# VH-VL binders against Cytochrome c oxidase assembly factor 8 (COA8): the designs that were tried, part 195

Target 1, 167 residues: Cytochrome c oxidase assembly factor 8 (COA8), of Homo sapiens (Human) (q96il0)
Amino acid sequence: APERGAERRDTAPSGVSRFCPPRKSCHDWIGPPDKYSNLRPVHFYIPENESPLEQKLRKLRQETQEWNQQFWANQNLTFSKEKEEFIHSRLKTKGLGLRTESGQKATLNAEEMADFYKEFLSKNFQKHMYYNRDWYKRNFAITFFMGKVALERIWNKLKQKQKKRSN
Short names: E, the ipSAE of ESMFold2; O, the ipSAE of OpenDDE; V2, 0.75 times the mean of E and O plus 0.25 times the DockQ between their complexes.

## First folded at step 18 (VH-VL)

Design jj14 (from ji11 with heavy chain Y108F; framework fv_ebrasodebart; at its last look DockQ between E and O 0.41; V2 from the best seeds 0.53)
Fold by ESMFold2, look of step 18:
Structure jj14 (fold): chain C 167 residues (1-167), chain A 124 residues (1-124), chain B 108 residues (1-108)
Amino acid sequence: as target 1 above (167 residues)
Amino acid sequence: QIQLVQSGAEVKKPGASVKVSCKASGYTFTSYGIEWVRQAPGQGLEWMGWISPSEGNTYYAQKLQGRVTMTTDTSTSTAYMELRSLRSDDTAVYYCARDQRYDFHKGFSPFDYWGQGTLVTVSS
Amino acid sequence: QAVLTQPPSVSVSPGQTASITCSGDKLGDKYAYWYQQKPGQSPVLVMYRDSKRPSGIPERFSASNSGNTATLTISGTQAMDEADYYCQAWDSDEDYVVFGGGTKLTVL
C-alpha cells in the first residue's frame, strides 16, 4: 500500500468508476484504475468558454496527473522486473524449478521475499522522498489556482449584478 | 581478476563427441551459475544451457536436449560441456559465461564474465 | 519462442550518433542487456537493466527500452566502436535466454 499513492487524493467513493466518461458531461469523471500505474485517471471537463485562468488550472491538473501516472507506472514496472529477477536468481541457485507442480510460477517463502521488499524500499527511499516533496508542491499550486478561479467566478457574478442594475 | 579459461581448439569428425572445459578463478565458484553459448562462423550467439555448480542442476536448450551434458568439478572450480553426435552445423566457437550474482543495483545477468572461447570444428 | 530482431548492419561516420534497435513482443516489460563483440574477442557487457552503464563503459553509450523496442545509442561514434552488438533479454516464461541476431556497426 503506497503512502503517497493516488489512493489518498483521487480515490473515488464506492460505486461506478470508469475511464470512459459519458458522451455529454459538464463535470470531471473518474475512470477505473490504469493497469500500469494502478491509479484512477480523471477525465477533465473542458467548458466551451473556459477562462485563461480556468484553462491554466485544468492544464496544471492534467500535467500533475500525467506526472503521477508516469511515476507509479515506472515504479510498478521496475518493482515487477526486479522482483522477478530476484525470485529467478534465488530459485536457480537453490536448484528449484521456475514453476510449481500446478503450473504456477514458483515463488520464495515469506522470509526470503521479505529480504527483497526491504532492500527495494531502502534502495528507492530517496526517490520516494523527492516524489512526496514534488507531489506536495504540485498540490499546493493546484489549490492556489483553485482559489483564484473561485474568486474569479465570484467577481464575475458581482459584475453581472452591477450590469443588471444599470438597465 | 575474475577469469574463465577454456580448453583449446578441437577438430572432430561427425558422430564424435567433444568436451570443453571452463576453469573459473577469482571468485567463489559454487556461488554463481555457469552458462554456455555458441557462435557459428559469421553467425550470432546461441544459448545452449546452464548449470548450477552447487547442486549440479542443469537446464538445456530444447534443440540440444539429449545431445548435451553439463557438469562441474567443484574441487578444481571447473565447468564442462559435452556435446555428442556432432554434426557439421555444430562447428562454432563455444563460450562459457558466469551468471551475475544478484545485486540490488546491478540485478541478475546470465553473462557478466565470459571465457575466451573454444573453437570446435566438425569435418570429415 | 521469443525472437529479438536487430538490423543486420548500421553504418555511421566518425563523430555521428549510431542507433541500434532490438525489437521483440512486449520487450519493454523485461530488462534488456547489450553486448559488444569485437572481431576475435568474447562479448563484453555494455548496457544492463535497460539503460544502466557498467563501470568503464564510456558515457557516449546509452540505451532505452519501451514498448516493443530497446535501443542502444552511441554518440560521438569512434572507430574503436566498430563491432558487433547483441541485445539480450531474459524470458522467464520459457526459462531461457534470448539473444538478438546481432548488428554489425561500421564506422566509415
Scores: ipSAE 0.437, ipTM 0.693, lowest interface PAE 1.8, mean pLDDT 82
Fold by OpenDDE, look of step 18:
Structure jj14 (fold): chain C 167 residues (1-167), chain A 124 residues (1-124), chain B 108 residues (1-108)
Amino acid sequence: as target 1 above (167 residues)
Amino acid sequence: QIQLVQSGAEVKKPGASVKVSCKASGYTFTSYGIEWVRQAPGQGLEWMGWISPSEGNTYYAQKLQGRVTMTTDTSTSTAYMELRSLRSDDTAVYYCARDQRYDFHKGFSPFDYWGQGTLVTVSS
Amino acid sequence: QAVLTQPPSVSVSPGQTASITCSGDKLGDKYAYWYQQKPGQSPVLVMYRDSKRPSGIPERFSASNSGNTATLTISGTQAMDEADYYCQAWDSDEDYVVFGGGTKLTVL
């Protein structure tokens, strides 16, 4: 079994969006896109009478969200760094300045950038495959627990109706 | 084996010029850039400039603009760095290094191989 | 001028972990490189693109970036690791390449 070299997760600073939902919120809130991952964080509502199953679902959703945030934050950072280094190196090789006469950052043409994107995707293909696999596994689990919670809620409503009819 | 071999130590007077050579071997000379770095005695590393052997393009440190010239001879796989109007503060060990960033397919590892250094002493 | 700031010296006991930091404006948006230089020798690349290790560099060498700070970590530091360490990054504003001031690592 090839030892999975622990890719030390470059901990992108978890810039958890400081979006605070209203204190009296009774529903999940979607925050603005995170500056690193570009994913919109969800602030999950915690009911006062949260069942153990609901709590488990919430935790699973939170963990999955954090996992996604970290993955994309790191991926975006890596992409940005590689892109910038590529552009810089290519401009240098061409004897072009890093800035235009107008002071704007010099860019490469679409063809040259296409080569970069192709190479980047090729290099990260396996990483993306593993991500997708794990994403589906996590979402399947979440969906399964959502179903369980829904059934639990139906059952509890039925019990309450029976109790009201008996009194 | 990849190797960068530099010219021997030089002693120069203020106002003179020095030309340091760096002969590359063990790789395709035109596929990599050459970086020049100097280090004054007891000081840190200072980037001087870069040259592309394939294109002949150069970038020089701003501090050295007008005084430094980098050239290459592809026939001999040799890079040259000329520094003019030498001053006492130019006394340093001068290094050439291979820059792998020229080839983005192989990964970006600048300065992966270094010359042994050339001591240039500027004294009255 | 983009300035990379390093501590001038770090001391560590044999077998302990040494950490050398390099801080610079916008360094978090760039790759950091690390070089080891022993007295009277040429610099040697020990880390590239923040955390990648060249062939021949011991596994005890690692590096990471957090924010605008790059860190070189040497686990189980040995006497042979005593050297000057320099961080390096590219500069888009002035010079193409910038080096840190260097850190002298002493193994006590």
Scores: ipSAE 0.708, ipTM 0.881, lowest interface PAE 0.8, mean pLDDT 89
ESMFold2 (binder alone), look of step 18: mean pLDDT 89; pTM 0.924

Design jj15 (from ji11 with heavy chain S54Y; framework fv_ebrasodebart; at its last look DockQ between E and O 0.49; V2 from the best seeds 0.62)
Fold by OpenDDE, look of step 18:
Structure jj15 (fold): chain C 167 residues (1-167), chain A 124 residues (1-124), chain B 108 residues (1-108)
Amino acid sequence: as target 1 above (167 residues)
Amino acid sequence: QIQLVQSGAEVKKPGASVKVSCKASGYTFTSYGIEWVRQAPGQGLEWMGWISPYEGNTYYAQKLQGRVTMTTDTSTSTAYMELRSLRSDDTAVYYCARDQRYDFHKGYSPFDYWGQGTLVTVSS
Amino acid sequence: QAVLTQPPSVSVSPGQTASITCSGDKLGDKYAYWYQQKPGQSPVLVMYRDSKRPSGIPERFSASNSGNTATLTISGTQAMDEADYYCQAWDSDEDYVVFGGGTKLTVL
């Protein structure tokens, strides 16, 4: 069995969006896009009387969010680094400078960049397949727990109505 | 075995020119770039420029523009670096190195093989 | 010109872990490379693309990049690891290649 070399995930510093929702908010808040992942973080509301099932759902959502943030932060960073290296290598091969005569950053044409994107996607295809698989598994679990929480809430409302009718 | 063999040490006067050679062996010469780096005594590494033996294209460090010329002879698998208008601060060990950065997909490493270095001394 | 900043010297005892940092503007968006140079010898590539190790380089050599700082780590440092270490990256502004100032690693 080939030892899966643990690719030490270069933990891109999770720039936790310093967006703090209002303290009195009773709902989930969506923050601005994270600078590394470009994903909008959700600040999950914590009810005062959070049930164990609601807590489990919240934790699962939080963990899934963190997983997504880390994946895309790392992927975007890798993409940026490889893209830059590609551009530099191609410019260099062409004997071109890093800046145009107008002082702008030299870029490659759309065709050359299309080749890069194709190659990058090909290289990362398996990684993306695993990501997608795990994404579906996580979201399925979340959806399942959302259903359970919904049922629990309905049941609790019915019990409260019965108690109010009996008094 | 991949090897870069440079020409011997040179002593030059200020205002003179020096031409350092770098003979490559053990690989397809035209498939890789050649980088030039110099190191003054007791100092760090300074990038000088790059040449593609295949395309013939060059890029020189801004500091050395107009004074440096890089060439290749594909028939002999040899790269050359000429530095003109030599000054005392050009006294350094000059290195050639193989560059693999032309193929980012394969993840080749730049500067993976180095020449032994050529000492150029500029003295009055 | 992009400047890569390294500490001028690092000292470690044999068997200890040495860490050499390289800091530069936007270095976090670029691949870092590391070279070892022993006295009177040519530089040798020891790490490429932040954390990749060339063949023939001991496993005790590792590297990482966090933010705008690249770090070369030598675990279980040996006397033979005493050398100058240079980081290198691509420049996006002026020159294609920039080197750090170098770090002298001394094994005490």
Scores: ipSAE 0.768, ipTM 0.922, lowest interface PAE 0.7, mean pLDDT 91
Fold by ESMFold2, look of step 18:
Structure jj15 (fold): chain C 167 residues (1-167), chain A 124 residues (1-124), chain B 108 residues (1-108)
Amino acid sequence: as target 1 above (167 residues)
Amino acid sequence: QIQLVQSGAEVKKPGASVKVSCKASGYTFTSYGIEWVRQAPGQGLEWMGWISPYEGNTYYAQKLQGRVTMTTDTSTSTAYMELRSLRSDDTAVYYCARDQRYDFHKGYSPFDYWGQGTLVTVSS
Amino acid sequence: QAVLTQPPSVSVSPGQTASITCSGDKLGDKYAYWYQQKPGQSPVLVMYRDSKRPSGIPERFSASNSGNTATLTISGTQAMDEADYYCQAWDSDEDYVVFGGGTKLTVL
């Protein structure tokens, strides 16, 4: 159920940097991946006559996006730092340099890297379980308010059609 | 109690060599790396290199390549740093320090315990 | 990072908060470490892995690392905190270790 932000390698151009949706758009817009979280932000449309329920739904979606982006930005940074620390520590034990003879960053063989990945996942298991729980709770709340907004819109549509019939 | 006890101060002439010892106690010597750092008078810290006592592997700072040799004697829990072809700008306090090997739960803690330092003076 | 830049000195009044910076290109992408060296003594590790405090280091010591700057913070600074402070990270030019130039903390 969790979103694997670090392994989603989208082709969004890095040279664009300043995404801005059209000023007059009537739809939500999906931007390029955020460089820290690897998640694509949603730029939410704000209707002129947004109801109180519609506003609460939009804010809940915005807050959930911010929470999700912050979680994955933190996880990506922690993973990167711990991975580099592990590699450097093992190279140091072997008496090897940080760069190969060709100037590329030295790395470990696949079996040694598997040790890191196994232990990192084990160490972070409980943290990811709590993330999954919170993710489901937030998405359930969003779905609940989406249903409330849908019923509000249906009611307004029926009220409008009933008035046209009686005219 | 974890301790790193270094050999006493030395005075050397240019062109000589010096060998500083660092005796470890209070922990399993072969489980931790030994780092060497020097500090010229009134100046900052300069990393020299490190040695793994169990594997015997070493890595030296590029500035010191060819002039430095680091060894250990596991029977006495002692690390040694030898600097050859001494120059006046090698005058410094020489420190040994222990680094904690990477542990998936504790992480990495470089230079967690330091020796008292050994003053090496190179004068003509 | 090849170079870690620290201010040569920082002065604070007793009881005030001292901040010592350490700047390097994208330093926040790697772990930073801090050492205290009092006159005539060997260095002592005071912060590791950006923000972790070793056993025996007072809680008034804290640290952070973000962007290109790591910061050591001493709250309620005492006269005994007067010392030289060094930051340290992995050396990007293949020497494993780079130290900052050091910052002399003076408590008025």
Scores: ipSAE 0.549, ipTM 0.798, lowest interface PAE 1.5, mean pLDDT 83
ESMFold2 (binder alone), look of step 18: mean pLDDT 90; pTM 0.930

Design jj16 (from ji11 with heavy chain N57T; framework fv_ebrasodebart; at its last look DockQ between E and O 0.47; V2 from the best seeds 0.60)
Fold by ESMFold2, look of step 18:
Structure jj16 (fold): chain C 167 residues (1-167), chain A 124 residues (1-124), chain B 108 residues (1-108)
Amino acid sequence: as target 1 above (167 residues)
Amino acid sequence: QIQLVQSGAEVKKPGASVKVSCKASGYTFTSYGIEWVRQAPGQGLEWMGWISPSEGTTYYAQKLQGRVTMTTDTSTSTAYMELRSLRSDDTAVYYCARDQRYDFHKGYSPFDYWGQGTLVTVSS
Amino acid sequence: QAVLTQPPSVSVSPGQTASITCSGDKLGDKYAYWYQQKPGQSPVLVMYRDSKRPSGIPERFSASNSGNTATLTISGTQAMDEADYYCQAWDSDEDYVVFGGGTKLTVL
């Protein structure tokens, strides 16, 4: 089954996240594709001096990744189960067995399978629409907290710079 | 008010045949399949096979190949299961059940409605 | 050949939650179905396609299916729930249907 949510992954490159200040850096790691969702998980770095805002942002990103992986794992499994159910039901109507003479799993021709593919997409359209809405809501929240972290880091650098000059 | 009403209990000798009827009502008979399941006394459910009234196609459990025949009469909305060469281990309650064909919105629901069962006793 | 394994019996006090398992090789890759059979009666479909309830089945019935195990859960178990319960799935080999061996639920 093809990767369904690849473009919706929030993948960080190896090395540095964009909100690490110069006096500290962090590394997020991208793992191999998950067997069920076919999405690459991000393993988020937890720095020793993580602020409460930085922790909130990291947890929100982790929760969003878990939600996204769960959605696509469930969708991939549902697609596979319903496809098999459709094929079995049609083979049963034809009075045919589940295996061919060569031992291969019996299948339907392309014209017959087209009915399934078209209807599966139509049936799941609303579910995917609500998924997209929730994905954008989560992305907006992540962006909001990224902005708050960026302002916090600017403020801390300004305070450190003022103390250094008065010193 | 979907109903499947089966024929009455039967007692048979080994080597005989039995034919159980299943009369459907409350739905379009040719739009659904009919499954047959049996249950030996104190035992679990065992699938026997299926018939499609509209296509006239059948598929039988491998254990029963050569001994079972399933038919329908669409004019009376009735399905039949005949089991031949009866043995003592064929003593069971025989059920018919309706098979909701794959529908893209409802999905597939095997055995959504069941008949009341028909006891067939094969005595030595 | 597909085999669905259920515990022979499960006992539960009234009001407690009953959990009935059905184990099979990669069962979570298939849809699972559940049937209730009271003594002297025909089976009745109580869960279909893993987790869906037919119209008229109480909300205290729920089900799940993942990995090698499907589970039927009855919360707030009542005396009327005392019955035999069977799981069912597709057989991928030669037959279309396989049933589990059944589980007798006793409400003490």
Scores: ipSAE 0.578, ipTM 0.832, lowest interface PAE 1.4, mean pLDDT 84
Fold by OpenDDE, look of step 18:
Structure jj16 (fold): chain C 167 residues (1-167), chain A 124 residues (1-124), chain B 108 residues (1-108)
Amino acid sequence: as target 1 above (167 residues)
Amino acid sequence: QIQLVQSGAEVKKPGASVKVSCKASGYTFTSYGIEWVRQAPGQGLEWMGWISPSEGTTYYAQKLQGRVTMTTDTSTSTAYMELRSLRSDDTAVYYCARDQRYDFHKGYSPFDYWGQGTLVTVSS
Amino acid sequence: QAVLTQPPSVSVSPGQTASITCSGDKLGDKYAYWYQQKPGQSPVLVMYRDSKRPSGIPERFSASNSGNTATLTISGTQAMDEADYYCQAWDSDEDYVVFGGGTKLTVL
């Protein structure tokens, strides 16, 4: 079995959005897009009487969110670095400066950039395939637990109604 | 084997010019760029500029703009760096290096091979 | 001018881990490269694109980037690793390439 070289996950700095929901919040909050992943973090509400099943669902959602944040933060960083290197290399080869006369960052034409995007996607195709597979697995699990929690809540409501009728 | 062989040490007077050569071997000369870097005695590395042997395009450090000229001879696989209006602070070891900054598919390994260096001494 | 800042010197005992940092504005958005230079010799590329190791470079050499700081790590440092180390990155402001000031690694 070829030893899968542990790709040292370049830990993109977990710039956890410092978005703090109001202290009296009784619902999930969506924060602004994270600066690295560009994903909007969800701040999950924790009920005072959280059931074990609800807790498990919340943890699974949190773990999945963190996984997504890390993946896209790293992917975006890699993309940015490769893109910049490509642009710089190409500009250099053309004998062009890195800045325009107006002081703006020099860019390449749409055709050249299209080539870069194509090659970048090709290179990262397998990585994206694995991501998609794992994304579906995680979301399926979340959906399954959401269903269980919904059933539990229905059952608890029915029990409470029966108890009120018996008194 | 890939090798960059530079010309011998030079002693010049202030105001003079120096031309350093860098002969490349062991690879396709026109497929790679040539970088020039200098190092003053006891100092760090200073980038001077870059040339594409295939395109003839150059990029010079701003500090050296107007004083430096880089050229290549593809027939001899040789790169040249000329520095004019020499000053005492131009006393340094000058290096050529191979640059791979042309192919984003393979990844960049810039400065993967270096010449042995050429000492240029500017003295009165 | 984009400036890459390195500590002027780092000392380590044989067999210990040496860490050399390189800090620069927006360095986190760029690839970092590392060179080793022994006295009287030409620089040698030891790391490229943050963490990639060229052929012939020992596995004890590794590198990483975090934020605006690149780090070269030498595990199990040997006497032969005593050298000057330079980081390098792209400059988008003035010059095309910028080098750090260099770090002298001493193996005590």
Scores: ipSAE 0.705, ipTM 0.879, lowest interface PAE 0.8, mean pLDDT 90
ESMFold2 (binder alone), look of step 18: mean pLDDT 91; pTM 0.938

Design jj17 (from ji8 with heavy chain A53P; framework fv_ebrasodebart; at its last look DockQ between E and O 0.40; V2 from the best seeds 0.00; counts 0 for: unsure alone 74.9 < 75)
Fold by OpenDDE, look of step 18:
Structure jj17 (fold): chain C 167 residues (1-167), chain A 124 residues (1-124), chain B 108 residues (1-108)
Amino acid sequence: as target 1 above (167 residues)
Amino acid sequence: QIQLVQSGAEVKKPGASVKVSCKASGYTFTSYGIEWVRQAPGQGLEWMGWISPSEGNTNYAQKLQGRVTMTTDTSTSTAYMELRSLRSDDTAVYYCARDQLYDFHKGYTPFDYWGQGTLVTVSS
Amino acid sequence: QAVLTQPPSVSVSPGQTASITCSGDKLGDKYAYWYQQKPGQSPVLVMYRDSKRPSGIPERFSASNSGNTATLTISGTQAMDEADYYCQAWDSDEDYVVFGGGTKLTVL
């Protein structure tokens, strides 16, 4: 098995916007888009009587969220770095600086940028395929646990109703 | 083989000018930029500026604006850096370096090849 | 002006791992480059785009970027690795190249 060289994840600073939901909230809250990943973080509600199954679901959701945040933060950072470098190098090749004589930021034409985007996507295609595969696996697992939790809640409600009828 | 060969050491008086040459070989001269960096004795590297041989456009470090001129001769594949109004603090080894084009696979690699350096001494 | 800060010196024993840091504002948003300069020689590019090795550079050289700090790592440091190391980045705001102050690596 070829040792998959641990691509040292350049940990983008997980500046997950510390969106603090109201203390009395009994619901999941969606925060503003994260500045690095552009994904909206979810603050998961923790019930006072959280079942082990509910806890497992919550943890799985949290882990999946963190995984998504890290992936996209890193991907966006890489994209930004490569794009900037491409533009700069291409302008240099053309003998142009980053700023025009009018002080405006020099830009490449749409064709040149299209080539960059095409090549960037091509280069990252395999990475995106693996991401998609893992995304589906994680979401399938989450959905499965959501179903289990739903069944557990139904069962608990039925037991409570039976106990109230017997008293 | 890619090579940058610089002119020999220079001794100048304060207020004088110096022109350092950098002859490139082993690659298409007009396809790459030339960067200039200097290093004072016992000090770090200081970026001076770059020139595009294809277009002749330049970008100079702000500190050197008005005193530095970079030029190229495409017929001889030679880059030149002229520094005017020399001062004692201009005493340094001056380097030319190749600025690599962006490669979609490798990316951008500046300063991949360096000249051997040219010592410029400014003394009274 | 963007400033890249390096430790002035790092000492390591042969066979040990050397780590040289380079810190700068917004460095995390840019690619970092690393150069080796031996006494009396021209600088040599040893790392580009944070973690890529040029051809001819030994595998013991690696680099990473975390936040606003780039790190050059030399595993199994050898006597021949004794040199000055410079980080470099491009300032997109002012369109100029910035070098770190350099780090003298001593192999004891």
Scores: ipSAE 0.703, ipTM 0.885, lowest interface PAE 0.8, mean pLDDT 90
Fold by ESMFold2, look of step 18:
Structure jj17 (fold): chain C 167 residues (1-167), chain A 124 residues (1-124), chain B 108 residues (1-108)
Amino acid sequence: as target 1 above (167 residues)
Amino acid sequence: QIQLVQSGAEVKKPGASVKVSCKASGYTFTSYGIEWVRQAPGQGLEWMGWISPSEGNTNYAQKLQGRVTMTTDTSTSTAYMELRSLRSDDTAVYYCARDQLYDFHKGYTPFDYWGQGTLVTVSS
Amino acid sequence: QAVLTQPPSVSVSPGQTASITCSGDKLGDKYAYWYQQKPGQSPVLVMYRDSKRPSGIPERFSASNSGNTATLTISGTQAMDEADYYCQAWDSDEDYVVFGGGTKLTVL
């Protein structure tokens, strides 16, 4: 789901977002896809009586979203820049221009582009493996705290029912 | 050490040609590209073109197309830039520079080492 | 557009942080490069591929590139950093290379 994403990178410290969430919301809000990561950010609701455990869960979800948004924004940008650099460098080496006679961008053939895709994936293989490992670790931790919050809420409801009967 | 040593300053009249040399040392000449850049007095850098010493392929700036010829002599590890039909606004310091050719791990690093420059003055 | 715009000059006091900008349409979608040129000398590569520093360039040099703007940052600026600075990128339209107009950094 898109809720695991971190906020995209921007010029301010992490946590600054350029999308505009609803003015007042009692629930989490999902924004449009981030331009760079292509992930939908979540704006997390802060209840008036948020428990310390609920706060810890919310911060963990925020941190995981920021981490995920940053990872994919960086990977997508790196891919785009390296692809353009590869194409331009190969055209330059061939003595070709950047535009055809008709004014369209010059391209490389499918075999040459396949070489780029193969090498890019090979270069980034270990980075993506560490990302997958960390993604699963973070999501298992989030699930664990969601369970603890659920038990806390059940306990508080039982205490409220007992308190009302004693009044 | 990697060095690019250029030919000496020249004074030319409008309509003449100039040929600047750039002798490379300290690296495998055919494994890197050679760029040419000029700088008019008190002005910024202007890209002129590029040549592959191994294959002789060239790319010229559109502004200079038809007036510039870049060549190499691999036996002497020397690159040449010839500019024809000189005008007074061609007065500049002409630099050669080395390009690291594309490598998947290193990418492309243009202009990693520069020659000392060659002043060409075009005056009546 | 293929034009890279730099401020003509930037002045800083010794020890202060200097920031030199380079603006171009969607420049953050390309790699940017930076060169230092001291009076009477050839340019020297000081940053490449947006933010990488060649061997021999002090750690106080850093760079970034996002949106329409690349920025060269010199922390703890020293008198020896006084020079002209040029940004450079690939040109997508006509020529392979475009340089910015240059920025004269003065350290008072």
Scores: ipSAE 0.588, ipTM 0.833, lowest interface PAE 1.5, mean pLDDT 85
ESMFold2 (binder alone), look of step 18: mean pLDDT 88; pTM 0.912

